# Ledger of designs, part 7: VHH binders against Intermembrane lipid transfer protein VPS13D (VPS13D)

Target 1, 283 residues: Intermembrane lipid transfer protein VPS13D (VPS13D), of Homo sapiens (Human) (q5thj4r3276to3558)
Amino acid sequence: LKIFISAPYWLINKTGLPLIFRQDNAKTDAAGQFEEHELARSLSPLLFCYADKEQPNLCTMRIGRGIHPEGMPGWCQGFSLDGGSGVRALKVIQQGNRPGLIYNIGIDVKKGRGRYIDTCMVIFAPRYLLDNKSSHKLAFAQREFARGQGTANPEGYISTLPGSSVVFHWPRNDYDQLLCVRLMDVPNCIWSGGFEVNKNNSFHINMRDTLGKCFFLRVEITLRGATYRISFSDTDQLPPPFRIDNFSKVPVVFTQHGVAEPRLRTEVKPMTSLDYAWDEPTL

## First folded at step 1 (VHH)

Design s4 (framework vhh_surovatamig_d1)
Fold by ESMFold2-Fast, scan of step 1:
Structure s4 (fold): chain B 283 residues (1-283), chain A 126 residues (1-126)
Amino acid sequence: as target 1 above (283 residues)
Amino acid sequence: EVQLVESGGGLVQPGGSLRLSCAASGFTFSSYWMSWVRQAPGKGLEWVATISQSGSEKDYVDSVKGRFTISRDNAKKSLYLQMNSLRAEDTAVYYCARGDTYEIYWGDSSYEVDYRGQGTLVTVSS
């Protein structure tokens, strides 16, 4: 029963971040928002209506206060709820010597499904969704946080189980936007080289253990609406693009051109073939 | 800490019934939409059913409509899935998840869920 609902828009927060909404230039936040919206990463859709007829029909949003209690979240630039897709930057000013934070939030307007078919749905999406289609538990980190096995810096990485997806936001905006991945269920697995996620692409990523043994994942990056979906799959059906054959009686050492790291050298044993993918895919 | 613990899975013959339960802790259960998602062997996650905070709104994937019923008990902080007329295609690990049916708008191969449990195995076989 929807008999008392007069709001034209359903605001659906899929960002994994607490979000607060209001009409742009309004003095009060949108109705139906409670203290939990400052803290919770997943709550029910919010019914939204432009209440102030003297202000333009634009919405604005900010990060909820719960995730950076000492920070000062700012309202983003106003946006239309009648538009197609877009992106807005949400800024949090940090105190002292801590750098400011920026979250890029995607905005998609969709027609409702099932019980929501008669309403306009506005979906707030992360800029990146990491989709683990592999058989492995995966860890992800921005390159500068991809240290050791990841356990020494738990605040710098996120993980996901096989068959699961997780939202990703850059921990720092003053570093390069390069993502690294690691197999958590492979003993002594080291982080991959960094790669870009801001365009459609497909490639194989190489990870090594401490003995130099290579492990591979297929990476597919697709822009869907306002979100880049980065899918990670096993290589069973799509083997790595390179195969190194050693038909000699002596070991051969192979290294990616431009890479001088000793641990990233591959030894191909006599009369052996090895699959290979670039250790530093951004080179 | 958020915890979701599933139970009630097992082996059943085609046409049989099972009732899955999920015990929630570490959050205000009554404030969240809840879902059941499943993963068949070798397949990705599939959303199965969703229920609103009060239980007034429910939604199901088409393949289980009329056969499965989602329900909740906010006093007991528990989520349930009554599964009737089970088919071989229903064989999967079933997960209790915190979140809404709107995960279905994310795309084809996976669902965005905030938290999920360890799962309970349902095998429908002769």
Scores: ipSAE 0.000, ipTM 0.136, lowest interface PAE 12.1, mean pLDDT 76

Design s5 (framework vhh_surovatamig_d1)
Fold by ESMFold2-Fast, scan of step 1:
Structure s5 (fold): chain B 283 residues (1-283), chain A 125 residues (1-125)
Amino acid sequence: as target 1 above (283 residues)
Amino acid sequence: EVQLVESGGGLVQPGGSLRLSCAASGFTFDDYAMSWVRQAPGKGLEWVATISGSGGSTDYVDSVKGRFTISRDNAKKSLYLQMNSLRAEDTAVYYCARSPEYWDLLTSEGYFDYRGQGTLVTVSS
């Protein structure tokens, strides 16, 4: 308290990634950085002060070495800890012909509460938080990892129990940033089509089992601070907006325009009605 | 030392009611949002309900909306969960958890600090 020359900052890492911090253009990392911060995420607040008076009061950060041992993490563009909010891209250069990785980290500056009331809190947040408000256990994967998996989960998928949330980062930045979801507690459920998460939106997503039976979730995407919260809920109160009625004496088969995959065809039996939502919501 | 002590669990028949209590000590209770989380046998932690430090805002997982009510008494440093119309699927160990507002973007799994020992709720005929 009496030893602080400048305003103290508490750096709080909520990203789920190992992060290393230092003053921009400084030769040493922030005080309190440990080798463990290279290997795993830390939820313990890190006390930070600008120690080098010859350099501007800007902070920088990089990904810790633990998750990409063969990669070279780069320091991001300097940012102010006295500003409100922002986003910084953290790059990892991969070996050989492998594409580089980019992690977008949200930065939110808040006044502390309780024991932190006299400090400035700098919160480093994931760009995406997946919030499972449904009654199902859900699996998530980037489209290219889910494609061709059928009812199986790819390496690197993540899952959530009903009522839980999980942070999400794109495994590859050279692929489209499209998310797929699957109901893990529904027998033979196949991955959904891919959808965008980088804008406020609300829609229904369709998943099918191996017999073509449709299952629906409501998806709500809300930007708060620098984090997109993607909430998944059951459709009991908010049924799919489309209803297909077949009042003829012959079966009717339909498919989403631009979708040629046979398993994504819907048969409506004579004198019946079916609820529907987009199989490929990016079209 | 921060302590959270849950009580009120027990055996109850489907359709019955229970009221869980959590006694907090060692910190300024009204500075913190408080949550109830549960763990059913063989499953991970599931967030159930949250109440803001002032008590002015509450949130619930969809499966308990209309059946469960979270409340707090800041003068008594106590958190409560009134559970009505209990179902077999509500069988779990229920934990009282402290959730500072600056941690509100964290997952419900493993990111709640200073949760107590838990109280077992069994819904069975």
Scores: ipSAE 0.000, ipTM 0.135, lowest interface PAE 13.2, mean pLDDT 77

Design s6 (framework vhh_surovatamig_d1)
Fold by ESMFold2-Fast, scan of step 1:
Structure s6 (fold): chain B 283 residues (1-283), chain A 124 residues (1-124)
Amino acid sequence: as target 1 above (283 residues)
Amino acid sequence: EVQLVESGGGLVQPGGSLRLSCAASGFTFSSYGMSWVRQAPGKGLEWVATISYSGSDTDYVDSVKGRFTISRDNAKKSLYLQMNSLRAEDTAVYYCAKDHTWFGELYPSEMDVRGQGTLVTVSS
């Protein structure tokens, strides 16, 4: 006889990662998922229902197989599709001496609207969104990848054009979760010091070129739903927090306390003033 | 106990202007992003504008860009919405909200609405 299947949930993947869904403890993946779901970073919403009524009504997910050659993605801990918001860690075991990967995925449950009013919408969100509101093309990298690169971009860097946004995931989870930024359209610009992105905060970040000239961006970190939005803007309307005035007849040299790097020393010429922001915000 | 009290609504002719205010209490206002959402008669909630906790970042629904300006005064624990060039379709009860979820284009998000709202009627 006919089996009447209801699909109460729309699964909406906003993570920029390929995701595969399954009822927890089920033997097969959710219906409607094909080879494209193992690789595609953006696909249409998926209709999902708990087909096995003898198992708990919990969903699980993993990273698609196509994103990491020879990696073994694991299913995350089960979660409710009726439960509001949460975060799940998705692990990928890598071969050889490569460290494992961990992707933190935000989960938010919303009521449907219009033609979807009788369904729940479950939105899977990136943990970080980098929002470039500056006039510059920006490069981003985890601190350990940017360290020692000078004016070069490390393997695995990501970039944004002015006015655009990009999803960010940590390349390594065994390193500190500190982000560095660099102005790609400024000649000889060197990577910034590392800064935290896992809390609401606002500050100015300082970048220097090879001649020691400082460039500033305003950074604002806001948690919206399950996603930290890190916005980068020009300082024209919000100048750097410090201004160093030298009213003496001799040059004055200053450095951030705890920073020994000669490149990060600032000279203020006699009878001049200079804007400043922390070179190493995490110190 | 989070309390949000909206004010400044009223009757205005098309092309007119209004400034809405929201007085916040019961939480650390300077630590939270704030939003304005509205509900037209017989319709669901619609997100209108968002401002970051420091005031440096703002976003608007496309239909109000260039006409509305969201701002805040953290010292006064107040949120504002300056509405210019008002249109009949802007008629709604306006609410301020402590939390919002930005999901973009496909699906309007539900908002954490704490205030009683203030009615804006744009009619000739």
Scores: ipSAE 0.000, ipTM 0.173, lowest interface PAE 13.7, mean pLDDT 77

Design s7 (framework vhh_surovatamig_d1)
Fold by ESMFold2-Fast, scan of step 1:
Structure s7 (fold): chain B 283 residues (1-283), chain A 124 residues (1-124)
Amino acid sequence: as target 1 above (283 residues)
Amino acid sequence: EVQLVESGGGLVQPGGSLRLSCAASGFTFSNYWMSWVRQAPGKGLEWVATISGDSSETDYVDSVKGRFTISRDNAKKSLYLQMNSLRAEDTAVYYCTRELGYSSGWYEDTFDYRGQGTLVTVSS
C-alpha cells in the first residue's frame, strides 16, 4: 500500500549548517523537524507548508542551537518560497566577550515540474563552496587562522581530498573575509597569502615551502546558483602568469612590491628561469 | 569542472526572435534536466523553461508558453532556447542552469549551477 502525501515545498539544506525553519511570526517550528535538526549538518529534505493562514506566507530560518549552545540564534528576515532567489543573514548572538556570528545563506527557488508541478524546491546553499580539482590534498582557512599546521576544525582549517568539495563559512566576521590555502601533501608547505572570494575572478596563487620553493594553483571563482564556487586546479594546462629570466652570472632576488617578509623573496639562480605568481594577491 | 557558457543574446525589437545557446562541459549532460532562468533589471531570478535529459518532457512559465521553445542536443552537449514574439518584459539576463536530482541533494556537486548569462534586451 502506498499513500502519497503532497506538500507544497521541499526544503533542501546544502549549507553544512543545522537549520530550523518556521512560518514567519508563527509560534511553532515547521512540522517534521526533530531535535537532531538543531545539531545535524546533513539531513534529508524537509516537507513544508504554511500552517497559519492568519500570518503572511513567508518562511524564516535560524541556525540550530547545537553548534553554538551558549549562543542565541536569531530568526532571519522573512522570505517567499514561491519564487525568486536571494540571500539571508543568519545571526548568532554570543555571550558578551565573544563576537557575534553571521552566516550568509543563499536561497534558490525552483518550481516543480511533471508530477511535482504543484511543489516548489527551495535550496539553501552556503555562499562559498571550495572545490578541489587539483592533484593535492588542500587545507583552507580564514587568514587569521592560517598558522603553522593549524587545528582541523571550523575555527582552524578544513581540508579536501583531490576531486572533493567542501562548504565554507567564515569562522569570524570581525576579521577580513580573506581565504588562505595550503598543500597538505607537500612537506613544510606554508599558507598562501589571503585572497577575496566575493566576486567572479581567476588568478594563480603562490604557496611556498620552508626552503622558499614555489607551488602554484589556479583559482577560479564563479557564481553558480546562489553559491560562489572557488575551484582550485593544477597549473599543467594554464601555467603561472610570470616567468623570471636571469641570464646573468649572479643570483637575482625578486620580491613582490609592498611585501616586506624575507621568506617571500624569490632567488633566481644564475643562467636560470623560474615561474612566478604574486605572493600577496590583495596588494 | 562543471561549466555552462551561454551565447546568443543581444538587442532585438518587440516582436523579434532570438535563439540562445548553452555549451555544457564537465559532466554527463544527458543525465541532467536543464533549465533556462532569467533575471530582469532590479528583479529576482525567474524560472523560464525546463527540459528532461532525454527531451521527452518540457515545461514553461505561463508568460512564455507558445512563444519560447526549449530544446537540447546531447551529442553536442548543448541547450537551446528559441524565443519568438519577444516583448519588452522579456528583457533580462538569461542563464543556463543544471537541475538537481530530486533523489540526491547531499553532495556539493549536485548544487544548481548557473552560467555567467547572456543579456537579452527587447526595445524599440
Scores: ipSAE 0.000, ipTM 0.114, lowest interface PAE 15.8, mean pLDDT 76

Design s8 (framework vhh_surovatamig_d1)
Fold by ESMFold2-Fast, scan of step 1:
Structure s8 (fold): chain B 283 residues (1-283), chain A 127 residues (1-127)
Amino acid sequence: as target 1 above (283 residues)
Amino acid sequence: EVQLVESGGGLVQPGGSLRLSCAASGFTFSSYEMSWVRQAPGKGLEWVATISSSGSTIDYVDSVKGRFTISRDNAKKSLYLQMNSLRAEDTAVYYCAAGTDYSFSYTDWGEYTYDYRGQGTLVTVSS
C-alpha cells in the first residue's frame, strides 16, 4: 500500500517573513498551509510533496498578505527542491503610485540527519543577518531613513541587544542599498555613514556624538550560501586602521575628502595620536 | 568534492587536555564561518564555538568559556579546538562545521543548517 510518487521535503522558513508555497503552475497552495501562514513570521517546518503529476517538479513561493495587506504579492520564478543553493526575488505590487517591494530570499537544500536521513531539508534564508557581537545596543536603518535624523531613530528602524542577531530586509528598492548603524547606549550618538552589505568585506565604521567624539565598530560581511552575515564587534583586539599622529606644538584639523559637514572635522591636539575610520565609507 | 576531516579525539582523564583539528578541502575555506558542534551520548547536537572567516569574531557556549579556544589557519585550510580542563560532561562526538547555524532554537536541528559537516571525532573524558 505504499505509493512512491516523489520524495518528501521539509520547508524551513527562517526569513522572518510570512511565506506561502505551492507547486509551480498549481492552482492550490501546498497541503498543510492555512490562513495563519499569510501572517506568521515564525513558522514550523512544512512537509511538502509534489502533488500534481501533470506539472513539472518545481516549487514557487510568495510573500504572505500580512506583511502588506493592501499589496499584491507575486509568485516567484519556479525552483527545484532537488537543486543546490539559490536566490529568488519575491515582488509585492503596492497600491497607487507607491514603489513596488522586492524581497530576495535565499534557498538552501540540505540532506536530513538521524531520523530525518531519508528527507530533504529546504531552508529559506534571509538575504541579510545583522549580528551584534559588540558590547553596545545597536540601531540599524537604510541610509535614506537615517539621513537627517541626528540622534533620533527613524520610523521602521531595527535594533539588537549585545549578543543578538536580527534579519534585515530593505524597506525601499528605489533607494541605494546602504546600511547605517548607531550606538543606542552612547549618549547623543549620531548615525554612521552608509555602507554596502552586498559583498564580502571587513572594515571599521565611525560614529560620532554631537560633540564630534568618534566611536568605532569592526564590521565583517561574509556570504554563506545566499545570506550575508554582517557582524558588528568592539575594536579592542582590532583597532581602526588609521592613526593620525600630531608631533607638532599646534592643533591639526582634518576631514575626509568630499565631506563638507562641520561636525565631521577632527582636531588632533599637539603631541597626540588619534585613531580614525572613514565617516562616509562610500565616498 | 567537499571534505571536512576531524582528528585529535580520544580518551582523557578529567582535568586533561586535547587538541582537535579539522582539515578542509573542496571549498573556499577562507570565506566561510567555521564552528565546532558536539553530540553527547543520548543527547542532541550542541553548538560549542564559532570563528568568523577572518578570525576576528569568536564565540563560545557558556559551559566551555575560559577552557576551550577555537582558532583557524586559512593558509593551511585548518580549524582547531584546544580543550583544557576537560570534564566528564564534555564527553561527545565533536564535529567540524562550515557556515552559520540558522537553527530555529532546535539543539538537535543546528547540524542540518550548516553548509558542510565532517564525520566527527569521539572525545571521552573518563577516569
Scores: ipSAE 0.005, ipTM 0.273, lowest interface PAE 10.0, mean pLDDT 78

Design s9 (framework vhh_surovatamig_d1)
Fold by ESMFold2-Fast, scan of step 1:
Structure s9 (fold): chain B 283 residues (1-283), chain A 124 residues (1-124)
Amino acid sequence: as target 1 above (283 residues)
Amino acid sequence: EVQLVESGGGLVQPGGSLRLSCAASGFTFSTYAMSWVRQAPGKGLEWVATISESGGSTDYVDSVKGRFTISRDNAKKSLYLQMNSLRAEDTAVYYCVKDIYESGSYYFPLTDYRGQGTLVTVSS
């Protein structure tokens, strides 16, 4: 038995968030959506078509209610299902003294091929994926939430176990989109400086403990489809880009240009080398 | 360091009852809404129930309304799911889930913000 199913649009949710869809300015939500879609990601495509011929052929979406049961999720700006890649901001108005939330969702439109040439696949993806390839438990926060955050206020950050990935959404879009990272399994480790994640890049990030000892991670940012993947790795195979040797009789203070914070200065003692690899000639 | 530990699952006959528990640590339990989600063999995640921070509001998926009751004890930092009139369709691994303010990371991929789960098997 051969079964042939055609649909004009297949909506595929890879965001990790519950999403509800409808035609922009329509009276009812898209068919095939039930209580479950308010509350959990579905791996199955949602078959979608424009039912209201009097309204423009634009789709809209909102966060499902199950993420914030007491909140009011808002419909996003309408978007074409026949367009290319894009981004939409989904807002949730929260009750009482809770701040509002904004989720940025990537949209990637792909046309089918062969038997599915008349089918349009629309993939909804997280804008950021944090990939912990290091040996450490890592904490991540937007820069403004990394100040005064710690074990006393865990809602200010998200964390990953070694070898795990996590979807990241900015808590606030009216602040600079700068990410900070911290090693959770290193005692008294302080948050890194903030860095941009909205461009392809590769660099080393420095974190310090309260005694000024430096710890390094390799950061690689790549755009894949609509998602920036930010990977964090140990520096054992890719050590910090330089070694400092002080052959003078006085201490040398090394400071990154433009950094005024005293805690972030590195003092190289007289006749001392940093990042020494060989302690004795061994064969 | 957020930790959620589920317990109370097991084998039960159709029409039976089970009470699931979730012990929370590493965060201020009383300030977060909590949920139960489940995953049947070979299926995706399905939301089951949510309870507000104070316990004043609850919500349920239609298939369990009137049969399941979600509750919490903020002093004990514990979440519960009382399951009555169990059906074969309720067979799943049940997970305790913390409300995530800054992200939706529970669902893609699994993070340490979701517990390890407890298996419920409804069979004769």
Scores: ipSAE 0.000, ipTM 0.130, lowest interface PAE 14.4, mean pLDDT 73

Design z1 (framework vhh_7z1x_3)
Fold by ESMFold2-Fast, scan of step 1:
Structure z1 (fold): chain B 283 residues (1-283), chain A 125 residues (1-125)
Amino acid sequence: as target 1 above (283 residues)
Amino acid sequence: QVQLVETGGGLVQPGGSLRLSCTASGFTFSSYAMNWVRQAPGKGLEWLSGISGSGGSTSYADSVKGRFTISRDNAKNTLYLQMNSLQPDDTAVYFCARDTYVEWGSYEVTYFDYWGQGTQVTVSS
């Protein structure tokens, strides 16, 4: 027979959001939490133990007050720290005409290895991670915020440098969950059409400048644990899916079916070929 | 060939101070967040402090907050832990550990991919 010792749970917050933890139905927050957890993301694991023997061994969490100080964050549905992977919705009720917010947080429970063999590690992950593997500085926004902006960035946009990653959470949950991207280091680049990020997929996205010149990114969406990783890369190794050949001696103009916008027309010069990818990938 | 080597441990009296160092090699040190973790005799692992790759963000466990200071020198590939007001309960083996955490998100979901061998700190009168 083995001697079993109660090991601590190590709560590891990788979400980029401030999170507060407690035992479900407990009257006090978990020991070791402090004001910094309400105001900022932490690099530190939180040691957690179930202190109330009369309540189920379930944990709950809420958004810290630092990012929405006038909002009322709600505790999520209880979850097991001894279970597998899962997702919890964390709601923040806002006052007046401001829409409520919902943050979907991934939960990944792992048994420790090596020196952590007697420790249960619970990793809280963002639902979306935007991974910029391209040579460009990229801007991201939800479609409804990007639409009509042209070459400008809307309030609340996020950006990534080449080779960096950033966590993403939907600013509005009452809008479609479609993401747009723009090349910030390309003069006069306009926002892409919106695309889905809630499923494994791979495709090319087209962006245009104000003169109609096309720029392409390879997009790969993979679910790893509880996080959708949306990777953006240059097209050198994986070229765009379409090639338009013009074997005539006159220019040819084409556009995506269902798209009437004049700026999204493409001219192919005589006796030339042009790479293409869909301007509106949802059509 | 990632290597982490801790130094600076030893015997110290209650109320004393020690500075631990961790020398890193085999990777781009400034690209990784670093952590200090300890293990007291007969106890489990306790996380103490973390620092971002740039050194711009730090965090501490409540048990050491106000007494310990984490810092790094990226030019020397070295991580430090300044330990003040040491107590007998601080007696432990101290480890430095590399993680894959980036400032706004995790590149990998697995925490602490490489560890040093540890350095012994004994606080006794």
Scores: ipSAE 0.000, ipTM 0.322, lowest interface PAE 11.3, mean pLDDT 79

Design z10 (framework vhh_7z1x_3)
Fold by ESMFold2-Fast, scan of step 1:
Structure z10 (fold): chain B 283 residues (1-283), chain A 125 residues (1-125)
Amino acid sequence: as target 1 above (283 residues)
Amino acid sequence: QVQLVETGGGLVQPGGSLRLSCTASGFTFSSYWMNWVRQAPGKGLEWLSGISGDSGSTSYADSVKGRFTISRDNAKNTLYLQMNSLQPDDTAVYFCARETYDYVWGSYEPDFDYWGQGTQVTVSS
């Protein structure tokens, strides 16, 4: 009796979320998954094969139950492990009047190498990766979580040290998908204006302290596979796009068109020049 | 098929300069961050510098900041590392590496999916 165990797929979770897998329309979850998979955000690759020959060879996944204890995670639409590369929406139904949650997960298929050479690798990727290549400690938040009177610092932000990257998921999908950034190591630094992250782009972002002094980062957004990589770097090689020159003997005050917020006005002292970048990139 | 080929290594005296080149093929070079990494004899890998696809952003390790300059020529699919004021401690095999999105939560270094074979730099009198 020869038993042929085909494990053609290694499922590799890079999302930072607990994920549960099974064959679409199957009665049991994929082998090798245990109770800790409902909560664990980082686990070893999972061997996967289609065990139910009477069902289509499609995989499905859901968020683990441990991340939202009062929520009901739903199985996503079935996808192929041989070419189902793309994005799947994983929904968590919340109880009462709380809005539902949606996590968009990228699916990238790679040929195995080394110890995986006889296996197809399926990588589950976050939709966004925030990459801090600057000299500053950075904080990130969705725009609605980055607001408040004075210097806002909501409890729901995430942070990165210089040279670090972190996975990002929108806390709310019923708000605009706009990201704000703040310099954690600059005293009294206020959150930037919100910016879009769902397209390849390069621009400079402006952050201010409570006295209106501007600080700049270069932002580069690149889509690779299903993941938008948002890289933040210092402006040494490519300075901010605007320079305001004041050749007069009196101070000059300027502001971005459409921005009425007094703290976002810039004063240029007599006979001086200042670099500038948009305070509200979406306006 | 992705290939990275380093050249420009050799023997140089302390205080000297070398320019390393890395020629890339098999992918859209301008779409990737590219990095230089070295390995000294008997030691682990040390990341040195990275450059964005459009050259708009660069990063350097503290050990080489001010002495080394990373640059690229996307028309030639070539990455460069200009090394000045070389010291005996700079003796290492220097690798060109393509930055990847095969990333783990909380990593403090870029992850790499393709590496060149390396080029030897020896700083000795």
Scores: ipSAE 0.000, ipTM 0.324, lowest interface PAE 10.8, mean pLDDT 79

Design z11 (framework vhh_7z1x_3)
Fold by ESMFold2-Fast, scan of step 1:
Structure z11 (fold): chain B 283 residues (1-283), chain A 127 residues (1-127)
Amino acid sequence: as target 1 above (283 residues)
Amino acid sequence: QVQLVETGGGLVQPGGSLRLSCTASGFTFSTYAMNWVRQAPGKGLEWLSGISSTGGSTSYADSVKGRFTISRDNAKNTLYLQMNSLQPDDTAVYFCATHEVDYEYSLGWDTYGMDVWGQGTQVTVSS
């Protein structure tokens, strides 16, 4: 088999979102995900080619309507399928007074193997991947959805089993982009404070149960291509950064500066030491 | 060496049926999502159907939905396409191709796995 027209592209959607593709300025959709398949991940690649030679060889994409049936998804700025890595913002115009939504999608282009039937591989990646390397079942939510939930999970939370990964997209762009985590395997565990995920970083996150007992996870954020990988692991090899020592004969109580919530106070018993990490890491 | 071999093509009358097979060798077939694609004379490639690594999820192009059924037998390293109600416009060379299902973002070609295609099998629908 010898293909003499423009090489076909394999579009690989790892975003967890339905995506529709077409040549920029073309009138016909070239390829797309099923809009009714809202949990679509990388099930199969989509073949794409530039059918209209009178238009530039630029691709554009939009969110499918399945996840926003009353919204109006917009086509993004054109991009090359022969270019390296990049990011595109996909916008959804909301009806009435609701703010628009924005999804940032990573694009990574891989070259074929040089065979006569080779195609170019184009990978569409989520901006965030949550990687649970801990021993716990974890729940995740944007801060404003987790706030006030206590030991309950808000509508639209996502969860991971130990050793599993899940793609993450911000439910609301008009809220701060701060993530919260909760241990689902720990009885009465309350949501953590919010933390940033848009930069390479490493820190410990503190979660408490209803009695104020602290539980810690090691968080490592690494940008790989266009995707921030947020890895959560147990603290066995990397203990929390702070240790509170009480060498007195009376109990002492401490609280992170700026945090007034009574459940976030720690009591250190006489002649005892306790590990600590920030309850509100954004303060 | 990594290889995909399609069989089962041939000449069939309009309204007829054919079952295509794709046999995989040289890799762990059960860990890869698989696809069927075709190329009609003088036209580009058209994706037809995909199946997840376990066979639990399938998808179809609108042009073949309801007429074609994709399936797999991981114990036999074989992918199938059952084609019913064939029309002259289904005349094409049919290929199977691999895709790794990987929810972790991978930066490397080799970490994603092979983009492997078979040599194709000709299907001709005519009276």
Scores: ipSAE 0.000, ipTM 0.175, lowest interface PAE 13.1, mean pLDDT 75

